# Ledger of designs, part 41: VH-VL binders against GTPase-activating protein and VPS9 domain-containing protein 1 (GAPVD1)

Target 1, 239 residues: GTPase-activating protein and VPS9 domain-containing protein 1 (GAPVD1), of Bos taurus (Bovine) (a5d794r147to385)
Amino acid sequence: SYLLQVLRYLIEFELKESDNPRRLLRRGTCAFSILFKLFSEGLFSAKLFLTATLHEPIMQLLVEDEDHLETDPNKLIERFSPAQQEKLFGEKGSDRFRQKVQEMVDSNEAKLVALVNKFIGYLKQNTYCFPHSLRWIVSQMYKTLSCVDRLEVGEVRAMCTDLLLACFICPAVVNPEQYGIISDAPINEVARFNLMQVGRLLQQLAMTGSEEGDPRTKSSLGKFDKSCVAAFLDVVIGG
Short names: E, the ipSAE of ESMFold2; O, the ipSAE of OpenDDE; V2, 0.75 times the mean of E and O plus 0.25 times the DockQ between their complexes.

## First folded at step 21 (VH-VL; framework fv_rolinsatamab)

Design k3 (from g3 with light chain K50Y; at its last look DockQ between E and O 0.64; V2 from the best seeds 0.66)
Fold by OpenDDE, look of step 21:
Structure k3 (fold): chain C 239 residues (1-239), chain A 121 residues (1-121), chain B 107 residues (1-107)
Amino acid sequence: as target 1 above (239 residues)
Amino acid sequence: EVQLVQSGAEVKKPGSSVKVSCKASGYTFTSYYMHWVRQAPGQGLEWIGEINPSGGETKYNQKFKDRATLTVDKSTSTAYMELSSLRSEDTAVYYCAREGYSWRSYGMDVWGQGTLVTVSS
Amino acid sequence: DIQMTQSPSSVSASVGDRVTITCKASQSIRSWVAWYQQKPGKSPKLLIYYASKLESGVPSRFSDSGSGTDFTLTISSLQPEDFATYFCQQYNSYPYTFGGGTKVEIK
């Protein structure tokens, strides 16, 4: 494929030559990232993989969760009217208020963590049918960047994982309709929000140890096995 | 079927008290707030207060705070509204109505049939 | 207390007409507004609540719009069964308050 050749070229001349390829990739606007995303979106085998992997956990999310899994205390509070806040949390400024808010945050966080673990489970389970072309290009990326002295192997792995999540998996999680994963069930606002939360948390798991990320989900990262997403990459690139 | 069934019409003298009942059926009584709203003849709706059947917490319209008492009997899934020191202007149809906890169940989605309370000398 | 000013108090319309009812809150209630339909001798019926969500069983010809202080209930095509009195309600803050009502009458 000519596109694969171009992608490989970009690995050599854009990513490898970058002073900070991790940052470059995180922007999502470099030529490699853009083309990778476009390529993956146009790949039928990718569509099959995503559908097989994400259909069930997304459907479960659509059926099970009726409330926003908000983990930002301030935003959580804002989702309720003053009257409801009083009902749910008590008097503003009180210790009880803060406690009740935190309890809800913790509950939402737990639910979100459980959801994300399901997604991760399905990703691992179906990695055997990961698109060969995508597997190849990620492997090329790993091999090429692993030869760069200034980059640690762990960092390179993180970059590969980040690419997969940011440019391939998470977009499909957030917009399953676009990827043909969900076609017969409307996704309401709450479900959409929760999918976005899942997407964000998945993305952050790819960048374990990074100071970058959404503060709302950062606290949840400690509840995951740090190697959970890394294991996915291992299967993709053959360990 | 989800429904709220209220007690029958009442005729009361000024200064007396009235206690209206609202029996819930077809749903989990403790999973919804119970509101009380009244409507004077030919007039609009006026919120009296609410009660959480689960814990018994109440919130009153300040206008009725000193005269209205909301209670529940969880064993019979029945809510009660007592209004004391009745006045002629308290003549109205009194409604109980449930409201949910979640964004999917906001608003008073189920109403009782109403109880006419007439206050006359 | 938050006052809900509803207008008009009455409207005459024909079947098939578009009917618009407005409700103005004395202060912002964001989207914490509900609309009710009441027929003579009957209890109010919930039509629309938070985030313009239609109550189950309510026809799609009913819709609302607005945020903050100004809200509008729209009946896109009035049906015979829609002649009734409509009320807006805020449940943003205690005490809950209702609009004065709008009677939709047959022209």
Scores: ipSAE 0.797, ipTM 0.947, lowest interface PAE 0.4, mean pLDDT 93
Fold by ESMFold2, look of step 21:
Structure k3 (fold): chain C 239 residues (1-239), chain A 121 residues (1-121), chain B 107 residues (1-107)
Amino acid sequence: as target 1 above (239 residues)
Amino acid sequence: EVQLVQSGAEVKKPGSSVKVSCKASGYTFTSYYMHWVRQAPGQGLEWIGEINPSGGETKYNQKFKDRATLTVDKSTSTAYMELSSLRSEDTAVYYCAREGYSWRSYGMDVWGQGTLVTVSS
Amino acid sequence: DIQMTQSPSSVSASVGDRVTITCKASQSIRSWVAWYQQKPGKSPKLLIYYASKLESGVPSRFSDSGSGTDFTLTISSLQPEDFATYFCQQYNSYPYTFGGGTKVEIK
């Protein structure tokens, strides 16, 4: 198709020519990123894949109706009045206060990790339904960028993971209504917050195979099922 | 179906005590602090105190500390407020109200129907 | 203790009018304010908490603004069912305290 041809040429003439093609891709404002978004949003097989993969875990999140899964201790504390903080955590500035806040952070993080692993599991289950035209684009990116002397193979694989997770799957996780995945259930503010947390962590998983670390990498990345993401990528790029 | 059902109206003599019950249903009793608030006829609301049903920890408005006692019975999901040394100015409607610390409740979102306590002259 | 000074003590208004009720805290309570509606013979009903968040099932004509010490409850278009007394309450510090109330009378 015409857009597939343009996307292939943008891999070669925009991404390959860039001094930092991964950063360019992740910003989401380059021509490739914009056209990939438009192409994938107009692709019926992409909608089928996203619905088959994401509908059930999103519905489970909505039914569970969890509180905000906040993992920043300062933002977590700010959800409570000083009186409430005193009764939940104890005396401000004490070791007990810090411990109790951290316990709540750890509990929220454990729940969030369980949610993300659920999404990853559904990705694994639906790997072979991945749209052929999108598989072709990912394969072209892998082949073209693997020829670049300044790019290690791990970085090229990370870019393919960025395309799959950050540019294709995560937008649908965060805004499932706009992608037609959810049509009959409301998504309230708390559910939206938690979906955004899932999307954030899915985007972070793209860093797991790179020698060049993201300074914002979290220690909690070790708790995810990284083998499922790698297996998904291997199927999509053909090996 | 979250509700708080309080005991019936009482008429008491000065110097006596009253114990008002508040039975909770439709939610996990130990997950929400229980508050007691009173309202004299034609007047505003006055906070008496709170109790944590899970551990029994209490906090009182200093005005009532010497006379008010808050307790819970976890087995029946019931909170109690006892007010001793009653005076005529204690004539009021006494409410129980729950306060949560989840996104569903950051304030007193469920109130009992109120218990009128009349202290006769 | 944090005193909550509520004004006016009463207001008479017509259906469709905009009604404003103010509360002033004796010291900063940031956004830790709740508003309650109480109809005669009934228990208080939570309308707004955290100085901005509507409780479930509360009509959108109710809103709150303010932070620090000065807070305002607004009824944007008064309805016949809004006849009630309204209370502000701070939950920043113990003891929890309420404003004196504002009786809204629809004429």
Scores: ipSAE 0.525, ipTM 0.823, lowest interface PAE 1.5, mean pLDDT 86
ESMFold2 (binder alone), look of step 21: mean pLDDT 90; pTM 0.934

Design k4 (from g3 with heavy chain S105G; at its last look DockQ between E and O 0.73; V2 from the best seeds 0.69)
Fold by OpenDDE, look of step 21:
Structure k4 (fold): chain C 239 residues (1-239), chain A 121 residues (1-121), chain B 107 residues (1-107)
Amino acid sequence: as target 1 above (239 residues)
Amino acid sequence: EVQLVQSGAEVKKPGSSVKVSCKASGYTFTSYYMHWVRQAPGQGLEWIGEINPSGGETKYNQKFKDRATLTVDKSTSTAYMELSSLRSEDTAVYYCAREGYSWRGYGMDVWGQGTLVTVSS
Amino acid sequence: DIQMTQSPSSVSASVGDRVTITCKASQSIRSWVAWYQQKPGKSPKLLIYKASKLESGVPSRFSDSGSGTDFTLTISSLQPEDFATYFCQQYNSYPYTFGGGTKVEIK
C-alpha cells in the first residue's frame, strides 16, 4: 500500500526527527496522525474490528438509565438549578453540600471506571482480530522510535498506545455512528456525554506519566491498573 | 399508564380544613417529587409546595407555610395536601403534579385532574 | 420571590399563524424555565423544559428560546388544537412561580 509507505516515511522523517514526538502526536495535527486516522477510517478490517469490539459496550451504555456522568464538581453543580441543588445537596456553602456533591462525583467516577473497564476488556478480548495493516504501522513506529537514544522504551510504548486510542479507538467510542458501530439506536445527549467521558478516560490511561489531560477524569486514573492499556499494546505489537 | 388521580370536589366553610389526596400509578412513586399547585377561577397558577415522597422532605411557599401540610403514604403511592384555616380566597382547583430532574426531565410532566375546593359561608 | 411577567395576556391568531409568547423573570433564572399548555377545564400540560427541550409527544412546532431573564415560546404554525392558555414557570428558586398566562384565541 502506498499509504503505508507514506506513513512509514513520516515515522522516519517526522516523528523520529521531532524534538518531542510525544507532544507532536498529542496535538493530533501532524501529518502522521492525520494520515493514520484517515487510513484507519478507510480500512474495512478496521471497521470490523471496531464493530466487534465496541458494539456491545456502547449498546450497554445506551440502554442504561443514567444521568450525565459528570465528575467535575463545579460542572455537576451547574447541571442543577439552585432549587434542585438545595434539594439534592442542602444549603449552599455547608459541609453537607460539599459532602453530597462529592458523593455524587464519586458515584459518577465509579460508574465511569466500571464502563471504561468494560471497554478495555472488550479491547483485549478482540485484539486478536486487530487489523494487520494497523498492527504493522504501529510496530514500525515502535521499532523506529525505540532506536532513538533520547527516547525511553516506556515513552515509545506510551506514544504508540496513545496513537491507537486517540486516533483509532476513542474516535469510534465517541462517534460510533460515523464508524457504523451503532446505526439502529439514537444516541441522546446523555449517552453522548458519557461516551465522551469514556473516550477521554481511555485516552488518559494511554498517557501514563503525563500530567496533561482533562482534570475531570484525572482523579479517576488512580482507580485503574495503569498497565491495563499497556497490555493492549503488547498484544498489538507482540510484546 | 402514568397518572395521578385526585380526590373529589370539596365544599368547606371558612376556618375549616381540607385534605386532598393524589394517588399515583404507573411509575415509581418515590422517584419523583410531588408538587401542589392551585388555580383560582379564571386566574393563574400558584405553587403551594413540594414533597419528596422518598424521604418526606417538604418545601413550602412561604404564603402557605403555616396552613399547608404535605404528606405521603408510600404504601399506597398517595400524596396528600391539607390546607387549614380556609378562606374564601382559597377557593380554587388544586392540582398535584410530579416533577423529575436532570435526565428524567424538569418541569411538572404529569398532573392530576384537579380538585375543586370551594370555600363559602 | 421571582416574578414571571408574561405577555401578552391574550392573542388572537389564525390557523397557520406564528405565535410568540414572552416571559420575563425579575431575576436571572438562567434556563430554568418550563412552559405549559392548559385547555379549558383541563390540567396543565408540560410542553418545554430547560429552555429548549420538548416534552415527549409535543409537536416540533413548539419551541422556546432565551436565557437569563427573557424567554420566548414560539408556535411556528398554529394548529386548531393549539388554542389554549399557555404558562411559563421558573424552577430556578423557591418558591416556584408562574407567569400570568397567555390565552391564544381564534381570530
Scores: ipSAE 0.734, ipTM 0.925, lowest interface PAE 0.5, mean pLDDT 92
Fold by ESMFold2, look of step 21:
Structure k4 (fold): chain C 239 residues (1-239), chain A 121 residues (1-121), chain B 107 residues (1-107)
Amino acid sequence: as target 1 above (239 residues)
Amino acid sequence: EVQLVQSGAEVKKPGSSVKVSCKASGYTFTSYYMHWVRQAPGQGLEWIGEINPSGGETKYNQKFKDRATLTVDKSTSTAYMELSSLRSEDTAVYYCAREGYSWRGYGMDVWGQGTLVTVSS
Amino acid sequence: DIQMTQSPSSVSASVGDRVTITCKASQSIRSWVAWYQQKPGKSPKLLIYKASKLESGVPSRFSDSGSGTDFTLTISSLQPEDFATYFCQQYNSYPYTFGGGTKVEIK
């Protein structure tokens, strides 16, 4: 279509010619980024893919109705008053305090892992239903930018991941009502927090082995179904 | 449905003791701390203490520590508050209330109906 | 012990009025305050927890603000069912303590 050809042109003459095309893409203000957003938002097959992939796991999150799935122990204890910390965890600085905080962190991590694995499962189920036109433009970006000597293959793959996850999938995970995925259920602050955790971890898993990973989540990455996320990206990039 | 149902009104003489019960239903009794709060007629609220139903650990307002005793019976999901050496100024409505720590139930979100204790000669 | 000084002791107001109740802690309690509503002959009912977190089923006309020592409860448009006594409570430190109460009455 006309917009696809303009997008391919912008890969060639805007992104390829940039001295730092990944940063240009991530800023979201270049012509390619603006047009990709416009194209994907107007694409009916994109709406179908996002709904098929995300509706059920988001509804399961809402039904489970978990509290903040906080995994940073410092942020976790700050949710409680000093009196509550003493009764729940014991004397500050003691072994019991550290053990009790870690038990609560571990419980939240287990729930978060289960939640993220549900999203991974639905992403796996819908891998081959990914919109053909979006697959085509991502493949064109990968092929065109892989010919640029100053860009390593890992960075080009990371740009494709940024486009797919940060610009397309994760905005729909975090704001599903804006994308028509959830229209009849409210998304409160706690549910939004947990959806943001899902989005962050999905992006992190897609970059497994990358230096850009969040250190606090790397120790738990072995608990996720990493092969499904990598397989999804391989299919979308065109093998 | 989460409920706290307290024992009935009591009339006591100075120097005696009273024991108020609070039966919990509709939730996991040992997962929430139980608090006791009193309110003299026409007055504000005064915290007496708390108990962890899981292990029986207690914390008391110092004002009551020598006279108040908080206990639980896990088999009946019932909390008890005993106040000894009663004085006329102990005349009040005594409430139990559970304390939660999640968005599903923050703070003292469920209260008993109250038990009037009248201390009069 | 942390004293919670609540003002005013009473407010006479009409339906639709904006009502503001203040509570001052004798030392910093950061945000560890809760607000309760009590109707005559009834148990207290939790309205707001951890400054600005509404209890489930509480109308959005109730809000609070503040941090440190100074806290407010606001009823943006008073309704007939809101005529009651309101208490603040700190849970920062033992013993837990309550404000003296504010009675909101029909004018």
Scores: ipSAE 0.618, ipTM 0.881, lowest interface PAE 0.8, mean pLDDT 85
ESMFold2 (binder alone), look of step 21: mean pLDDT 90; pTM 0.932

Design k5 (from g3 with heavy chain G107A; at its last look DockQ between E and O 0.64; V2 from the best seeds 0.00; counts 0 for: pae E 2.1 > 2)
Fold by ESMFold2, look of step 21:
Structure k5 (fold): chain C 239 residues (1-239), chain A 121 residues (1-121), chain B 107 residues (1-107)
Amino acid sequence: as target 1 above (239 residues)
Amino acid sequence: EVQLVQSGAEVKKPGSSVKVSCKASGYTFTSYYMHWVRQAPGQGLEWIGEINPSGGETKYNQKFKDRATLTVDKSTSTAYMELSSLRSEDTAVYYCAREGYSWRSYAMDVWGQGTLVTVSS
Amino acid sequence: DIQMTQSPSSVSASVGDRVTITCKASQSIRSWVAWYQQKPGKSPKLLIYKASKLESGVPSRFSDSGSGTDFTLTISSLQPEDFATYFCQQYNSYPYTFGGGTKVEIK
């Protein structure tokens, strides 16, 4: 209970008083962000929620044995030798080369979108198991910051989403073994890359309002089921 | 689980041809390029060529271009290498080895057990 | 053709020794090199690809370094099962070419 009161205080006197509270929160170095991280990492109900929510989709990712889901065309090309580029894409500089690279990017994007939507689905499925104390803090953040004239309601909701996805859920997606979610299965380099891609896109989904994401992720953001994220937030802040 | 199983040893006369088979199992045959590599007794490895099982596209080491023929049978997941106009210096163990379009197969990651081809008069 | 010059041709070492094998390409191949282990009477086995990416199930005592034209395979602590011949191979350009091999013998 003492930590919750300090967190409530920091919402009022650190975040509310900031000229740009969303940027301060997203930077992750302010007192609120640090204490929230410590609080959530020490909370047993948070570990139970994260395990119930993330264990299955992470295990499915590990079993599926997918390649790197690279979506940057330049990084994709660089993963292949010149000989391999020729046999996969054709003559360098040709229209066929550009078309084949884009086809592979599009295929990887489709797979990544499906994977991220799977994670979002498990989040929605487990919304009602969300820790009560974390729900209370998010609700306090929403209530307190909604009274600030310079903040639009959509921006306040985006900050709550930032806290939930970027500061709580995504670290566990990227490092599930450190959060005790996965303890008996190895996470190889490819799986780690794909989990980081999931984490990156979940964080980008948390970004609404003025923050602009990577153009490649921006073009794909309309393909996610954003209604699940909104529903999750409504349950968490509504109580 | 992933396996490449090659046909048995062969003894051939100079001027004849040999056709070595390589049956793939445990993976999607058409997703990975197949290479052929040979090793003369006590010597190093020599790349013969590659084939894309999906479309049948080939590349050959120029040393073998007019004598080697790489083919596949998609229905049996089997790759073939035929070497014609055999000479005594073609005596070697012939390997099939897979490498596909996927990032995991930048190199030849699975090899057959080898087929000894002996060319003697 | 890109020539792959591998040295030494052979090495004799004791269990626990650090063994290094070098491979020099006749022109830049950036990082497009692979290393194979071949035991007598067996087919080659992939150890490392794309310079420093260890194939699944390969012990961590195997490592690679280098870029451009000069590459090194290192066995940090030689084990009895490491008796074999080792080959480098470039896959930068056609035709693919192999080094001449290095036979590693345990004293």
Scores: ipSAE 0.438, ipTM 0.786, lowest interface PAE 2.1, mean pLDDT 85
Fold by OpenDDE, look of step 21:
Structure k5 (fold): chain C 239 residues (1-239), chain A 121 residues (1-121), chain B 107 residues (1-107)
Amino acid sequence: as target 1 above (239 residues)
Amino acid sequence: EVQLVQSGAEVKKPGSSVKVSCKASGYTFTSYYMHWVRQAPGQGLEWIGEINPSGGETKYNQKFKDRATLTVDKSTSTAYMELSSLRSEDTAVYYCAREGYSWRSYAMDVWGQGTLVTVSS
Amino acid sequence: DIQMTQSPSSVSASVGDRVTITCKASQSIRSWVAWYQQKPGKSPKLLIYKASKLESGVPSRFSDSGSGTDFTLTISSLQPEDFATYFCQQYNSYPYTFGGGTKVEIK
């Protein structure tokens, strides 16, 4: 494939030559990332993998009919009117208020963690049918960047994982309609929000030890096995 | 079916008290706040107060704070509104209405059929 | 207390007409407004809440817009069953307050 050749070229001449390939990839705007995403979106095998992997956990999320799983206390509060806040949390500024808000945040975090773990489970379960072309290019990325002295192996792995989640998996989680994963069930605002939350957490899990990320989800990261997403990469690239 | 069924019409003298009942069915009574709203003939709606059937917490319109008493009987899923020291201007249809606190159920989504209270000499 | 000023008090319209009802709050209530429909001798019926969400079973011809202090209920194409009185309500702060109502009558 000519596209694979171009991607390999970009690994060699864009990523490898970058002073900070991790940051470059995180922007999502470099030529490699853009082309990788476009390439993956055009692959029928990728569509099959994503459908097989994400259909069930997404459907479960849709059926559960949860409210917004908001984990930002400030945004959570804003979802309620002042009158409602008083009812739910008590007097504004009180210790009870803060406690009740935190309880709701914790509850939402727990639910999100449970959801994300389901997604991770399905990812691991279906990795055997991961697209060969994508497997190849990620392997090339890993091999090439692992030869760069200034990069730690763990960092390279994180970059590969981040690429897979940011450019391949998470977009499909957030917008399953576009990827043909969900076609017969409308996704309402609440479900969309929760899918985005799942996507963000998945992405952050790929960024082990990173200070970057959404503050709303950062506190939830400690509830995961830090190696859970890394294990996915191991299966993809053969360990 | 979710419904609120209120007690029948009342005729009262000035200075007396009236107690209107609202029986809830078809849903978990303690999961929704119960509001009371009245409407004088040909007039708009006026909020009296609310009660949390779960804990019994109440919030009153200041206008009615000294005269209105909201209560619930969880065993019968019934809410009560008592209004004392009745005046002619209290003549109105009194409604109970539930309010939820979910993305699917804000505001007063289910109303009773109303209870006419007539205050006359 | 937050005052809800509703206008007009009455409107004459024909079937198929576009009807617009306005509600102005004396203070910002963000989007914590609800609209109710009331027919003679009947209880109010919830139509829209949180300035955008239709209650289950409410026809799509009903819509609302606005945020802060100015809110509008729109019936895109008035149907025979839509002749009624409509009320806005704020549930931002205690005490809850209602607009004065708008009677939609047959022209």
Scores: ipSAE 0.766, ipTM 0.935, lowest interface PAE 0.5, mean pLDDT 92
ESMFold2 (binder alone), look of step 21: mean pLDDT 90; pTM 0.930

